# Designs tried in a protein design chat: VH-VL binders against q9vpl3. Part 205

Target 1, 224 residues: q9vpl3
Amino acid sequence: RGKINIQRPKAPHYERARVVAVTQPKYPELPKAKSCFKTRAERTQQQQENPYNEIIAREVRNWLDHSRLVAFFHLSSITADDIFRVRVQLHKQNLHLKSYGSKIIEQAVKNTRYEAIVPLFHSNHCIVFSPDPEKTAALLRIVRRVPQMVLLGGIVEETMLSRNQLVAYAQMPGLHAVQAQLVQTLSQAPGHLIQQLQAHQNSFVQVLDVHAKNQMNEETPKST

## First folded at step 8 (VH-VL)

Design ba31 (framework fv_cemiplimab)
Fold by ESMFold2-Fast, scan of step 8:
Structure ba31 (fold): chain C 224 residues (1-224), chain A 122 residues (1-122), chain B 107 residues (1-107)
Amino acid sequence: as target 1 above (224 residues)
Amino acid sequence: EVQLLESGGVLVQPGGSLRLSCAASGFTFSNYAMTWVRQAPGKGLEWVSGISWSGRSTYFADSVKGRFTISRDNSKNTLYLQMNSLKGEDTAVYYCARDVFDSDYGLYMDVWGQGTLVTVSS
Amino acid sequence: DIQMTQSPSSLSASVGDSITITCRASQSISTYLNWYQQKPGKAPNLLIYGASSLQSGVPSRFSGSGSGTDFTLTIRTLQPEDFATYYCQQGYDYPRTFGPGTVVDFR
């Protein structure tokens, strides 16, 4: 009992502060023209200080290669207990909730058909993977009860889908041919999907601005 | 029942070509990655090739790169291995297996076919 | 490529014995190691995945342990049907690699 955990040991925390410190010159050793380039030794040192990035990026690539359903979420502050409960519910449906740093995702998808998703991950995010696209309805049912998770879009059977398209796909469970046809007709060029997702992000920011203004108004209530 | 059935193994001359098939039944074929593993007479298991659920990603052992091609037809629940420029060293029983990927457990092969014998000889 | 090594290459045992087979990887593969059993003339069968997880339907006398580079398969009370060849296999990276196998036969 109490022996080595049989689950995959996690790579150490991605230490962004350390990476930033290394990329910032602490000493002005070179003229500006020469300091525009990092030496081979400096590049090698930076790679050695982040040896786990490739391992995690490889994990992301494996998830993308072996998943027919990939869903992208914005993730607001959530307790450890709440996220654990969500993971348990998702796991029962063969849905796997993962969170990766933006640089790791960029590294994993660079030069692939999925590189268009990188802008989605500049804020707090998480991804749900599944080999079974019929689980989309179960996914949305579970996430509907988790207001901290906001659906941004997804990939179903190689097709990029907006939030609304993924919701529509979920409403046709058990009808594979119909679902495949729906995915095909609702598909969009990656540029259009990114624009829609950016518009959603802008709308979310606008909602936050309204809340901030409402909070300011609460400090000066009008009571006539 | 979950079942994999290989076919196509025959005697073929060196330099020849052969296509193996693996018919899947009893599960949603398109949800799983698939793999080919071979075993030469009296020898151990050797991984040959793998393919993702969609067919987008394919992987090969160095001994077969450039000669073998793996493909799948999800509408027919069938996996294929196209073998070109066959050598005597390719003589083996070829097994089809279902690959499961899990981030906690990695890749593992939970269902295997019975195998089909390929003999490369004159 | 990740190279896999097994020890011993063969062993002789009697029914009721407890045996262990060792597998080593040339680099760390976390817990991404699988064990397979192959009986003469039959296809391999999955015994253990992820170093220590027992496959459904496999008797509890089989157990696996290890992480990183060193792994073991243990059969606690050998039964007649356990005389077979056992293979370890890394599921960490491509190309996937098997150990050379361990033959368990009668003494």
Scores: ipSAE 0.006, ipTM 0.499, lowest interface PAE 10.9, mean pLDDT 77

Design ba32 (framework fv_cemiplimab)
Fold by ESMFold2-Fast, scan of step 8:
Structure ba32 (fold): chain C 224 residues (1-224), chain A 122 residues (1-122), chain B 107 residues (1-107)
Amino acid sequence: as target 1 above (224 residues)
Amino acid sequence: EVQLLESGGVLVQPGGSLRLSCAASGFTFSNYAMTWVRQAPGKGLEWVSGISWSGGTTYFADSVKGRFTISRDNSKNTLYLQMNSLKGEDTAVYYCARDVFDSDYGLYMDVWGQGTLVTVSS
Amino acid sequence: DIQMTQSPSSLSASVGDSITITCRASQSISTYLNWYQQKPGKAPNLLIYGASSLQSGVPSRFSGSGSGTDFTLTIRTLQPEDFATYYCQQGYDYPRTFGPGTVVDFR
């Protein structure tokens, strides 16, 4: 008779885990097949070349059309099982973790105000999309436990934010108006700095960005 | 209760203009892309136009491109469809729908309004 | 544009029957196909999204399958409330397109 293992789980979660393990020892084939299709799609995205790059770029543009929060991460080596567990935790908060090739991202954001993010994706990366910007705090809480994911910055309410600005946004009250006002305030100095740095390279991009923002719905995404 | 309510459908002369509104309640409107779908009397569904959550990106069916404009006011939780140069074939019930995207499922419409009838006739 | 076709255009069935409706896309759309039900005088409602995922609140007698260009909607053990028009819709690309619809009438 051995003694109780020191690495025991908490009593409530331990009993719950037992029930789950006994009740669902084998997942239905359909969920496994679904997961397999998702894994295949992710492999296909990483290996895409030529015409299929346009199809995946369309997927990225769809995410942008449906997401008020976009967060960018550097991704260090991580197992498929570990990233899947993170993806599940994020999904519970309506946060969608995706990985796309840098060339696909460039095609998706080319000729948009977000073209400046392209250099962030020349290393291993992943992106989290969410329709709900109030989930920024939940996002940062979850990824704090994932050392392989390093926050680089993001886009909130169509405003590009640095890592520090995104962290500050996450700490604001859960009032939409207050958070929107903060985004506007935070974007003034750092946003001007980003635009100033871009001006040294291409001031024409700034003119197009301002025009696109003022002339809502005038430009159509025909070029992509 | 998640709800969409269309309004503005009336009888209009050919060549006329009309603006439809869709009032959203029971959810955070600005978190969703929106779409307009129409149905001519006794006919099938036809997608008309779509708009991103911010209003920054819009899409149109070829049959309405250049005549219709889609817009939204997130502060008022309202979607609009401005219809210009109306033709008899634009006669239809116009539905407002909430648009959802997920890369596992594609684009789909999960919540629909009750529709508003637009009649274009002399 | 991606063209959608449905077969049959109409069918007559009795309560307790099992029926199948077919939808075809003019090009591959992966699994990005949705099914909607519309009862007379009412707005459409979502039944199935992503070819096979059942919308919350929809009875389990409804099921969808398919990928690429060929898709099916199956209604097992047809109920009185299932007599309606059914539409498929591709969620793959803009412009979004619907099938012409299948009318399910009481026999």
Scores: ipSAE 0.732, ipTM 0.904, lowest interface PAE 1.1, mean pLDDT 81
Fold by OpenDDE, second read of step 9:
Structure ba32 (fold): chain C 224 residues (1-224), chain A 122 residues (1-122), chain B 107 residues (1-107)
Amino acid sequence: as target 1 above (224 residues)
Amino acid sequence: EVQLLESGGVLVQPGGSLRLSCAASGFTFSNYAMTWVRQAPGKGLEWVSGISWSGGTTYFADSVKGRFTISRDNSKNTLYLQMNSLKGEDTAVYYCARDVFDSDYGLYMDVWGQGTLVTVSS
Amino acid sequence: DIQMTQSPSSLSASVGDSITITCRASQSISTYLNWYQQKPGKAPNLLIYGASSLQSGVPSRFSGSGSGTDFTLTIRTLQPEDFATYYCQQGYDYPRTFGPGTVVDFR
């Protein structure tokens, strides 16, 4: 019983080959699946502004118009449940946690002073918005318990702040307190300046007096 | 108590100019966007203009665009509406309102002033 | 611009009645619809924001519903103080637009 050479099947007899050739199902050429990969150029041209993106971009703009505090975070392996928990905590403090795509952010901040934030959104990120900049300390307190949220920086009162600057800001006394301190310091400054100026004058007069006294003592002839 | 108080509404001739003021009290004015809404006598409400908390962004209805300017002084807790080239159709009670935004609820006005009457007549 | 419509323009009701006012937007505005009450000679007051959220201090007899383009304000057990004009307003986009209003008067 000849070992069926599975590697090189003997060509079938001519008649069998004809039958096999005729019986081979002519599968219609599968329509060349238009490669779903639109060329980068086609993707760029067809970027018909997804009406949805415009809607979201509008939302971002509205947040910016209504927020004095904006904080940017990188998200590292955070679960949906964790995000939800943090969101609830933040919401209780009138802090609003949102996540947007980089393209949406780009569209939202295009031709604005905030365009510089676009590079922050290349990775998984979230944004926290608040109308109250005094909530910065509360924000940082909450986020400290969430190691998966890494502070990148923020915008406070239209000023871009680094991470360190934002932390420093949170530690500062309220604007009014700082202003009060400044006023106090400034109010004390003239008094100190006057004192210092007077001190120098007084010292100068004292030195002159001593000099005058010494000269008078030298001019008194020792009446032998 | 949270309060908005409009002032400046007077009789003015067509083509004239008028500046309205809205004084805010009882809340941190600088934390909120603000809007002007007007109501012609016997008519409905019409949105006029909006301004962001910083004043950096402003919005206008088409009916007033180019003629009206909205501004604010956060140090004085005051919102302004400069109205130029006034027309008879601008006759209305003008309300200032505090704006709030939330992604879940959208834009809404939760506090309103009592309004000030502007009359444009020859 | 988003156009807002209301129906009816006016309705007469009695104290204790339940009434419904409808508001329609020319395009979808999600749930970003607000309801205001205005009494004669007074400023408008916010009743409902975000289609269904009741403003603080507003009685529970007021309720809002709807999404997309169709919205409703319902007042259950109408009280004497509820006779006023009601306006819907879209909070979706600028320019902000109001409905024409619905006058609720005494029968």
Scores: ipSAE 0.662, ipTM 0.848, lowest interface PAE 0.9, mean pLDDT 87

Design ba33 (framework fv_cemiplimab)
Fold by OpenDDE, second read of step 9:
Parts: C-alpha cells; sequence; structure tokens
Structure ba33 (fold): chain C 224 residues (1-224), chain A 122 residues (1-122), chain B 107 residues (1-107)
C-alpha cells in the first residue's frame, strides 16, 4: 500500500482534475479592504472635531474656571479598585479626581497660559481639581498612600508649580498666616535697625569718651 | 453666614451706564466663580454673565454682549457688572450668585443675593 | 443656545397634594439640570442640582428626576410654603438658560 506522499500529491487524472477545477468554489475576490489606515493627511483632514471631544474639553474648562488647585499625576499600574478608593477619599476633601485624554487636554488649554501642561499628558494620567488651594496638604497626604499615583506638578492660583514646589506650597502656612508673619517681621525690622544704628552710635561715643579720658590723663602733669 | 449683597441699582436713562456691585461674605470669595442673573418685572430669570474664580474667563449672554463687562476684586470680595449703553429691556432686578461646578452635577448656583433693581427709563 | 421649556406654565393645587413639573431641553444636557424656587419679591433658591441631588436644607418632599432632555420636579405633600414659582436651568453649557417658570398657586 504505497505511502501517500502528502508533500507532493500525484496530479489527479485529467478528468478528475477538470472536475476539481470546475467544482472549486470561485470565492468572489474579497473587495480589497481599503486599508483602514487613512494616510496621516486624511487623518489630519478628517479630524472633524469629535463633538464628544468638545464636550469633554468644555468640562475641563469648567474645572479650570472653578479650581484654584489643579494637580497632575502619572498613573503607574493602578487598578480600577484602587482608583475608586482614592477617588472616594479625595471627594471627601472636595478634591475631584478626573482622567482625560491628551487631545482633550490640548483642546481645552489651547490658546491659554496653560498650554505648557500638554506634554504631561502623554502617558496614563489623572488630574485632581479643587476650588480650595488649602487642600493641597490633604491631597498630598492622601496620594502619599498611593504609590501608583506619581505627582508631576500642578497649578495653584494660576501659577504652575513643579512637584517640589507643590510639596513646598503644601507645607507653607496659609496665605494669611504668611502675611501675618511678614507684617510681624516688617514691623520688627525698623526697631532692630534703630537698635543696631543706636548701638553703633553708642559704641562710637563710648570709644570717643575713652579716648578723651585717656588724653586728659596724659595731660595731667605728674606733680612731683 | 454666607451672604451676597447687591448694590448700585438705580434709575438710569437709555444709553446711560451703570456699575453694579456684589459684596460677598461668609465664604472664601476667591474660591468660587460668580454669575449675574436678572429678572425683568413679571418675567422669568435670565442669565446675564459669568466669571471664573480668577477673572481670567468671562461669559456673556448674547443680549448683553459688547455692552456689559463683568469683573471681580478678590481682595475686596466684590463682584462687579459694568453696564453700558443701557436699554429699556435691561430693566430688571439683578442678582449675583455663587457658581459651583462638578462633572457629576454640572454648573449650578447655590447662593443668591437679594438683588438690586435697575430701571432704564426716559 | 439650549432652549428650555416647562410644563405647565401654571398649576393650582391644595395643601397635601402631590404635584409634578416637567422641564425639557432642546438638546441633551445629560443630568446637568437644576431646579430653583422663587417666592414673590425674593431671590431664587436652589432646590435640586444635577437633576436629582437635593440641596442641603431642602425638604425631602422635593425630588428631581430625568436625564437627557426630559426632567421632572416632584413635590410630595405640598406645604403652604411651597406655593411659588419654579424654574429649571441647564448647567450644561454657556449661555446658561432657564425655563420660563411654573407658577404653583393655591386652589
Amino acid sequence: as target 1 above (224 residues)
Amino acid sequence: EVQLLESGGVLVQPGGSLRLSCAASGFTFSNYAMTWVRQAPGKGLEWVSGISWSGGNTYFADSVKGRFTISRDNSKNTLYLQMNSLKGEDTAVYYCARDVFDSDYGLYMDVWGQGTLVTVSS
Amino acid sequence: DIQMTQSPSSLSASVGDSITITCRASQSISTYLNWYQQKPGKAPNLLIYGASSLQSGVPSRFSGSGSGTDFTLTIRTLQPEDFATYYCQQGYDYPRTFGPGTVVDFR
């Protein structure tokens, strides 16, 4: 029983070959699927502003209009459950955790002073918004327990702050406290200055007096 | 107590100008966006203008665009509405309101002043 | 601009009644709808925000529902102090727009 050569099947008999050729299903040539890859140019032209993107961009703008504190975070391998937990904690402090696409952020901050933040959103990110900049310390306290959230920087009172600056800001006493300290310091400064000036004058007078006394002692002839 | 107090509403002639003020107390004024809403006598409420917490962004109804200006002084806890080229249709009680936003709830006004009456008449 | 409509424009009810006011937006506004109460000669007060969230201090007899374009305010067991004008307002986009109002008066 000849080993059926599976690699090179013998050509069927002419008649069989004809039957096979006729019975082969002529599959209609699948319409050449227009490569779903729209050329970069077509993608750029068809960037019809997704009405959805506009809606979300509006949301971002609304957040910015209502937030004195904006913090940017990178998310590294965080689970949905972890995000939810953090969100709840933040919400209790009137901190609002949101995530937006880079394109949306770009659209939202276009032609604004915040356009420089766009590069921060190339990776998985989230934003925390708050109307109260005094909540910065609370924010950092909460996020410290979440290693998957990495602080990138923020905006406080329309000022862009680096990560370190934001941390420093959180450690500062409230504006009023700082102002009070400043006033106190300034109020003390004239007093100290006057004291220092007077001290120098007094010392000078003392030196002069000593000098005068010494001169008088030298002029007193030793009456032998 | 959280309070908003409008002032400046008077009788003015058509084409005249008027500046309204809203003094805020009982809360951190600078943490909130603010809005002006007006109500003509016997009519409904009409949104007039809004301003962000910093004053960097301002919004206007089409009916007042180009004529009205909204501003704020956070150091004085005061919101302003400068009204120019006043018309009879601008006759209304003007309310200032504190504006709040949340992505879950949208934009809403949770605190209102008692309003100040502006009358535009010849 | 988003146009807001309300129905009815006015209704008469008795103390103890349950009433429903409807508000419609010209386009979808998600749940970004607020309800205000205004008494004669007084400033408006926020009742409901985000379609269904009750403002602090507002009685539980007030409730809001709806999403998209259709919204409802329900007042259960109407009290004497509830006779007022009610306005819906969209919090979705600028310009902010109010409904024409619904007057609730005594029967």
Scores: ipSAE 0.757, ipTM 0.893, lowest interface PAE 0.7, mean pLDDT 87
Fold by ESMFold2-Fast, scan of step 8:
Structure ba33 (fold): chain C 224 residues (1-224), chain A 122 residues (1-122), chain B 107 residues (1-107)
Amino acid sequence: as target 1 above (224 residues)
Amino acid sequence: EVQLLESGGVLVQPGGSLRLSCAASGFTFSNYAMTWVRQAPGKGLEWVSGISWSGGNTYFADSVKGRFTISRDNSKNTLYLQMNSLKGEDTAVYYCARDVFDSDYGLYMDVWGQGTLVTVSS
Amino acid sequence: DIQMTQSPSSLSASVGDSITITCRASQSISTYLNWYQQKPGKAPNLLIYGASSLQSGVPSRFSGSGSGTDFTLTIRTLQPEDFATYYCQQGYDYPRTFGPGTVVDFR
């Protein structure tokens, strides 16, 4: 029950609080029946609303089980031919470019170490998976030529990395295994990396606002 | 050359415990998920357990849940299967296998060890 | 759990024959089916993954087809080294499940 400090001194004379108490904190009229009904309804509702999402979420979980490198990108408007060429080039390096809806990603990472990535997927996005973290340099080299893909951050060796940390990891002159150990040593607090990823997402949202405003000013009719 | 070598299979009494090891060589072990598959004498293959590349996620067949644990040591390129409360039904050749995923092909096992025999008998 | 069945349970054939083994899943598994070969006293080896993709080093006489619930493995012009047990396995979901196997014996 409630806040002892503030709630107690406020209680002695509150006609408006009485009205609110009667209206707002309503104990279920039939708590047993309501609880049973809610459980059953919620179960059937979940099955009906998300059967497809559950199937695809298994695919995302499988990627995470098999990938030491996961990179997150914002994806601007790009032709099917262009994205296909990028996928082919990445695939030659054992890099797998995938797109999944934010609801599917949320379902796949719920109750896992990676739940914090969900906010990164509110806008148009794509993900690159690879079992081989040594391919991070190859990934960034390929994506550098694709202005429609903007690096947001990633996960290397179960460590969440900001965009700048991932770029630094790729540029290190040492062995990639040594690079991974160094990243984990420097970023031992998971919260610190989550904050960095969230800060990057906030910066990215601001960039999208600026980009959207610029597009409105420079809007050109599509070829259609 | 990519190779997996199992060890640890011996005769154990019912209710006993045993740990199997699988030594990997010729590839970057930490890049792959791994699995254990067993085969009872004269019978077919039965999937037992799987583990993600990091060891963060593990999976078990219902027949072994609560009794077996799977783990890995990526610094030693070794996969483990800890078997507790062993039953006669657990008598089998145990294979370790390298597990691969691709959304175009699903999950498959591309490299297998030679197996190690576990016998559970009085 | 996804149940896998194979037909026939055993098959007798001669060198030079063409044989077909079928595998059926209790629910749709897309193309996520693999075929393994096991010779007596040896470990299984991967023949085909994703229903129809031939593993490197496997002879071209082996082929796979199918999607959904029904799958086939075909061995054209059977060779002496092909007398073995063949297993299908679904790679769709956990727990992973194998078919009961098909024994290919010398006639």
Scores: ipSAE 0.745, ipTM 0.910, lowest interface PAE 1.1, mean pLDDT 82

Design ba34 (framework fv_cemiplimab)
Fold by ESMFold2-Fast, scan of step 8:
Formats: sequence, structure tokens, C-alpha cells
Structure ba34 (fold): chain C 224 residues (1-224), chain A 122 residues (1-122), chain B 107 residues (1-107)
Amino acid sequence: as target 1 above (224 residues)
Amino acid sequence: EVQLLESGGVLVQPGGSLRLSCAASGFTFSNYAMTWVRQAPGKGLEWVSGISWSGGYTYFADSVKGRFTISRDNSKNTLYLQMNSLKGEDTAVYYCARDVFDSDYGLYMDVWGQGTLVTVSS
Amino acid sequence: DIQMTQSPSSLSASVGDSITITCRASQSISTYLNWYQQKPGKAPNLLIYGASSLQSGVPSRFSGSGSGTDFTLTIRTLQPEDFATYYCQQGYDYPRTFGPGTVVDFR
């Protein structure tokens, strides 16, 4: 490729030259090689290139892929012997108590629907994983005797549940289908995310609601 | 009794499509991630695809990425493998397997189906 | 991808023999290695997971050991039903990879 020769134009007006000087881009030296700051993307990329962090983040992602129950706890000061005893008792119920750094959690859940949990891990924390959501009652029974572990909330069947919703879920006896409906009912987004109508739900819940509530709470459908 | 039963394997032409099914019984299907593994005649085992317990996350071998999709229906206890743009090299017995994870042991497959033969030939 | 190799590719043995099969990974996989047995015309069966943990229902003559890159499967006092192909498989990372298999045949 050759150079392009441009004819010299007439000198610009003084006022225009002044405007150009004021708006002229500033080109500071690229600080990346000497910068003490990184963008979020650069920090994330560096963590992914760290083999230790990648291994642990992969472990967390595998837990999420294999667990229908995930419970989040604040963890106060506790002895190694005491937490070991709790871990053994939970393991007998197929409940797996784990502790991961907040950066590892953030890396594992970024770009997933679970990204909202990251703020829960700003303080001391631990997580319990289980493939079996029916073990929620056993989990809460065991943890009730461990005041250093405070339930913050959890995920059941990919639905974020508050502490009170998890407690309510644990108190209900259930078949798997009934428990799935209860999770949808207890979810923090009422009515908007779930459109699936199960025949059982329509037959029993709606008939019972109509019978119990009388006409005071009824509304005429507006879209039909 | 814990059991997996594959079906759908037939003879198909190159470039064709086929859907395999795997019916699970004797355990709570929705508590487990699942995987597909294939074996070409006279050859070894090759991992093909995996799916999380919910179906929200899927994984594929590079040899099938973009051509195969994995899905599941937890209400029917059934795992699926949709195979598109089939090639002669896809000829194999396809096994479904139950996938287990534990941080002390890693990922492993503890229950396998009997397999279903897919033949891709003109 | 993590490459898996097995040695030997085939082995001839008699009932009552003790045999050892070796598996190597191209990089460290901790203890995240599994062993599967496949009899002719049948599906694979899990024998050992996490390098050394025996699957329920599997005879105690089977044992596994190793960590990092080098792993072994040992069958003590070989029985007639043990003539099969054995595969190692890494459960450490995606894509999941299997060894090429070791065929255990009658001498």
C-alpha cells in the first residue's frame, strides 16, 4: 500500500481552531501494563486463568448441576470439631456442607440465573447441597441445634426461596409432584413466571378456594 | 429396581435425523443429572452429551456440538437425544447413564441402560 | 482435552490369576478416575469411582489405587465372569474422556 497525498487546505478560522483545541481527544498512556485497577471483565478473565480458582468454581458448578436443594447460611465463629460433627450428621442424610470464598461463588454463578445470590456471601457463610429436596426438613432439624449457622435462604428446584419460604416448604409432607407445586406457590414471583396448570392443581385447589372464600373475594374475568 | 431403557435406534441415511429416548424407573429421575455415551462397533466408549438435573445446563463433545441436542422431561422420567445431520461416524450403540457428582469422588456414571444401535448408512 | 491411555491393550490370564491394569491421564486429575467393566454384548458397569471407592454390589476382589496421573485397577483371584473389557474414565473436567480399554481374555 502507498501513501495518499492530500492537498493543503486553507487555514481554518480562529474560532473553529479554538473549538477543535477544546474538544480534541486526550490520549493518556495506556495504563494496563502499569495500572493498579482492572475492569470487571479483566478480573474475571484473570480468575478463569488461575487453575486453583477454576477447579473450585467447576466444583461449585457441578454441585449446582446435581443438587435440587441448595441452602445458604451465615456462619458465626465455630470450632473445627463442632463443624466436623455437623458435617458428619448432615452427610448421613445426603446433605453436603461446603464453604467457598465469595469470589469463587461469584465466578461459578456469573451469567447464570443464580447470580442474585452473590450479595449473600459478603460475610461468613456456608452452603448445603443435596440432590434430594425432601431432605429439607432433616436439614433444618439438624441446623436448629447449631446456633452458629443462620439460614438465609436457598434454592429448591431452581426457585429462589427466602428463609421463611424454606421453613414452610420443610413443614409440608409431600409427594414429589405436590412438593413441586408448593415450590411454585412459595416462589418470590407470584403468578408471573409459572403458567403451567396441572390437572390436580385445578381440580383440588380451585374448587377448595371457591368453596372456602365465598363471593367476597371474587372478580369477574376482564379478558374474557 | 433402578433401570434405564433406551429406544429409537434404527438405520438412517447420512444427513438424516433421529431422536433417541431413555426411560428411567426405580429412582427419582429428577434428582440426577444424565449423560449419553456411545460405542462404535468394535471400538471403545466415547462420551457424547450431559444434562443437569433440571435440563437448564447441557454439555456436548466437540464431535457432535451443533448437530445433537440433549433434553429431558422430568414429569415423564425420560431423557432424549436429538441427532441431526447424521454422519457415518455416528454409527454406534448409544447408552444413557445416570450421572453422579461428589466433590470427594468427581463425576461418575453409576447406572447404565442396555443401549440402542444407531446405524448411519446409505 | 484430557487424554487417557491404558496399559496393556490386551491381557491373557487364567482363572485364579491376579491381574493389574494401568491408566494414565495427560494431566493431573486428582483422584477423579472411574473404572468400568463391559462384558461382550452388554452395557458397561461401574466398578470403582474416585480412584479407590468400590461400587455397591461389586466383588471385593476388585480394587483401585492411584492419584494425579497414574492409576491402577487390580483383580485378585480372577473368576470366569471377569473376562471382559475394562475402561478408565476421568470425571475431572468436560469433555469427559475414556481410556481405549483393556481386553482381558482366556489364556
Scores: ipSAE 0.498, ipTM 0.815, lowest interface PAE 2.7, mean pLDDT 80

Design ba35 (framework fv_cemiplimab)
Fold by OpenDDE, second read of step 9:
Structure ba35 (fold): chain C 224 residues (1-224), chain A 122 residues (1-122), chain B 107 residues (1-107)
Amino acid sequence: as target 1 above (224 residues)
Amino acid sequence: EVQLLESGGVLVQPGGSLRLSCAASGFTFSNYAMTWVRQAPGKGLEWVSGISWSGGRTYFADSVKGRFTISRDNSKNTLYLQMNSLKGEDTAVYYCARDVFDSDYGLYMDVWGQGTLVTVSS
Amino acid sequence: DIQMTQSPSSLSASVGDSITITCRASQSISTYLNWYQQKPGKAPNLLIYGASSLQSGVPSRFSGSGSGTDFTLTIRTLQPEDFATYYCQQGYDYPRTFGPGTVVDFR
């Protein structure tokens, strides 16, 4: 029984070959699936602004219009339950925890002074908004208990602050207190300056007096 | 007590200019966006203009765009509306209002002044 | 611009009645609808914000409901002080727009 060469089957008899040829289903050429991969150029042109993105971007803009404090956080393996707990705590302090996509943030801050924040949103992130910059200390206190929330930086009074600067800001006395301190310091400065100036003059006069006295002593002939 | 007090409403001729002021007290003025709303005699309420807490963003109704300017001085707790090229249709009581925003509730005005009457007539 | 409509334009009621005012937006505004009360010669007062949230100090007889395009303000057990004009306002987008108002007067 000859080993059926599976790799090179003998050509079927002419009649069989004809039948096989006629019975082979002519599959219509599958329409060349237009590769769903729109060229980068087509993707850039067809970036039909997702109306949904615009809606969310509007929300972000509204937050920015109403917030004197904006803090950015990285989220590291935080559970939904943990986020909820933190959200509740923050809300009690009139702090609003929100999460937005990077594209939404980009759209929201486009052509604004805040465009530099976009790189902060490449990872899992959240934003805390507050109308009251004095709540910065409260914010940091709450977040300190949540190791999964890492402070990246923030915006206070339209000023971008690093993480360290934001921490420092939270430790500062209220603006009015600082202003009062500044005024006090400035009010004391002229007094100190005058004192220093007078001290120098006094010392100069003393030196001159000593010199004059020494000269007078040298001119007094020892009347032997 | 939280209070807004508008001033500056007077009789002015068409084409004239007028500046309204709104003095805020009883709250941290700089923490809030502010708006102007007007009401023509016997008519409904019409939103005029809005300004962010910093003054960095301003919004206007189409009816006043290019003619009105909104500004604020946070050091003086005062909101302003500069009205130029005034028309008879601008005759209204102008209200100052405090804006609040929340993503759950949207934009709303929780505190209103008593209004100041602007009359534009020849 | 988002157009706001109200119905009815006016209604007459008696003290103790329950009344409902309807507001409609030309497009979906989610729950971002506010209700204001204005008495003659006075400034408007916020009653409801976010479609259903009662402003502090507002009596519980006031309630708001709705989402999307259709909203309602209900006043239960109408009191003498409730006779006023009521305005809905969308808080969804700029420009902010008000409804034409509903006058609630005495029957």
Scores: ipSAE 0.752, ipTM 0.891, lowest interface PAE 0.7, mean pLDDT 87
Fold by ESMFold2-Fast, scan of step 8:
Structure ba35 (fold): chain C 224 residues (1-224), chain A 122 residues (1-122), chain B 107 residues (1-107)
Amino acid sequence: as target 1 above (224 residues)
Amino acid sequence: EVQLLESGGVLVQPGGSLRLSCAASGFTFSNYAMTWVRQAPGKGLEWVSGISWSGGRTYFADSVKGRFTISRDNSKNTLYLQMNSLKGEDTAVYYCARDVFDSDYGLYMDVWGQGTLVTVSS
Amino acid sequence: DIQMTQSPSSLSASVGDSITITCRASQSISTYLNWYQQKPGKAPNLLIYGASSLQSGVPSRFSGSGSGTDFTLTIRTLQPEDFATYYCQQGYDYPRTFGPGTVVDFR
């Protein structure tokens, strides 16, 4: 039939060899050492440290090294033309709109104090980076005209701020010193961002508890 | 006018210590990551160390790791390089530079100081 | 570490000539390559960033190209002020690395 031996079905000697291999008695060496199979933990760790994700995670870490303002948004259905117009408007203000997968963000912030933001990125999302925190007001002004982008929170001067705290920061006079003082004040106020992230994460786990052991570890508020 | 001015370069004996300073003016210093690059007499450029805008992350070349420390004071618009256990191989002109990142272009250095000469000799 | 090489190590040219300098990375660095010019006794200055983007104030006779591992810097119609040493530098990963430099001298 075919001319190319590599694509041709195996010759009779292959079938003979395979039959001999199957019927041949197996001598099971009982090694003292562990199984040749990797442990479940080792396999999970390798999957988490995907090479492609590490390359992009480096890009996210570079943004964090160079940005005093980071804002997180939920992104609803939006056309390519509409998002392009928003990106252009933001870029004129030194605001950089980017989108990264949840696993990439997790890898970039792993073992940092910002690890708590990961649950925010389990749905359609985008992030705006800027070296200039004075641009927070410009950011919110532009985004108010884009109903498909919903502010979730952000990081200003290494301080995690909720949506309402970011709005408060943006409403301050344009004096840098005053804004820096406000960030410190907002960070000292009872903040719910981390608690909200934990609550949303726990709620998500509870919703996904079908076939999960967490069904046995239900926690309900008990107060007298 | 955007400007970086290094200072502190002097003659030091092997095993000695020295701190270099880089004073920034004409821009918002705290908006930028910064770096140190050196050049031995008659040789090429060698990257030494980098620091994020906040000082929260630092990076070092293998040749200086464990001996040099980079730091910054954003309230004084000043970058520092603390050099310990100096060797003859550390003799070089040390430049500070402003570091920029954009995912379309990568990392690059857009503004450089004039350099300060450090000589390590016995 | 990412190793950078340049060729030629030096070249001699006359005013009005067009010259090309090449830079090679030991691994793919996308377009994250920068070119710097250094005149004797002076600090380096940025010419090109991101392989092909001209820094503001840099004359249009300078151009850069390339991606991955192979990059070029071209200077068309060489001027007297262009006699200098040129360095490539990868902006992809830490530690940051420079090429050994190319010296452009009068012939």
Scores: ipSAE 0.712, ipTM 0.896, lowest interface PAE 1.3, mean pLDDT 81

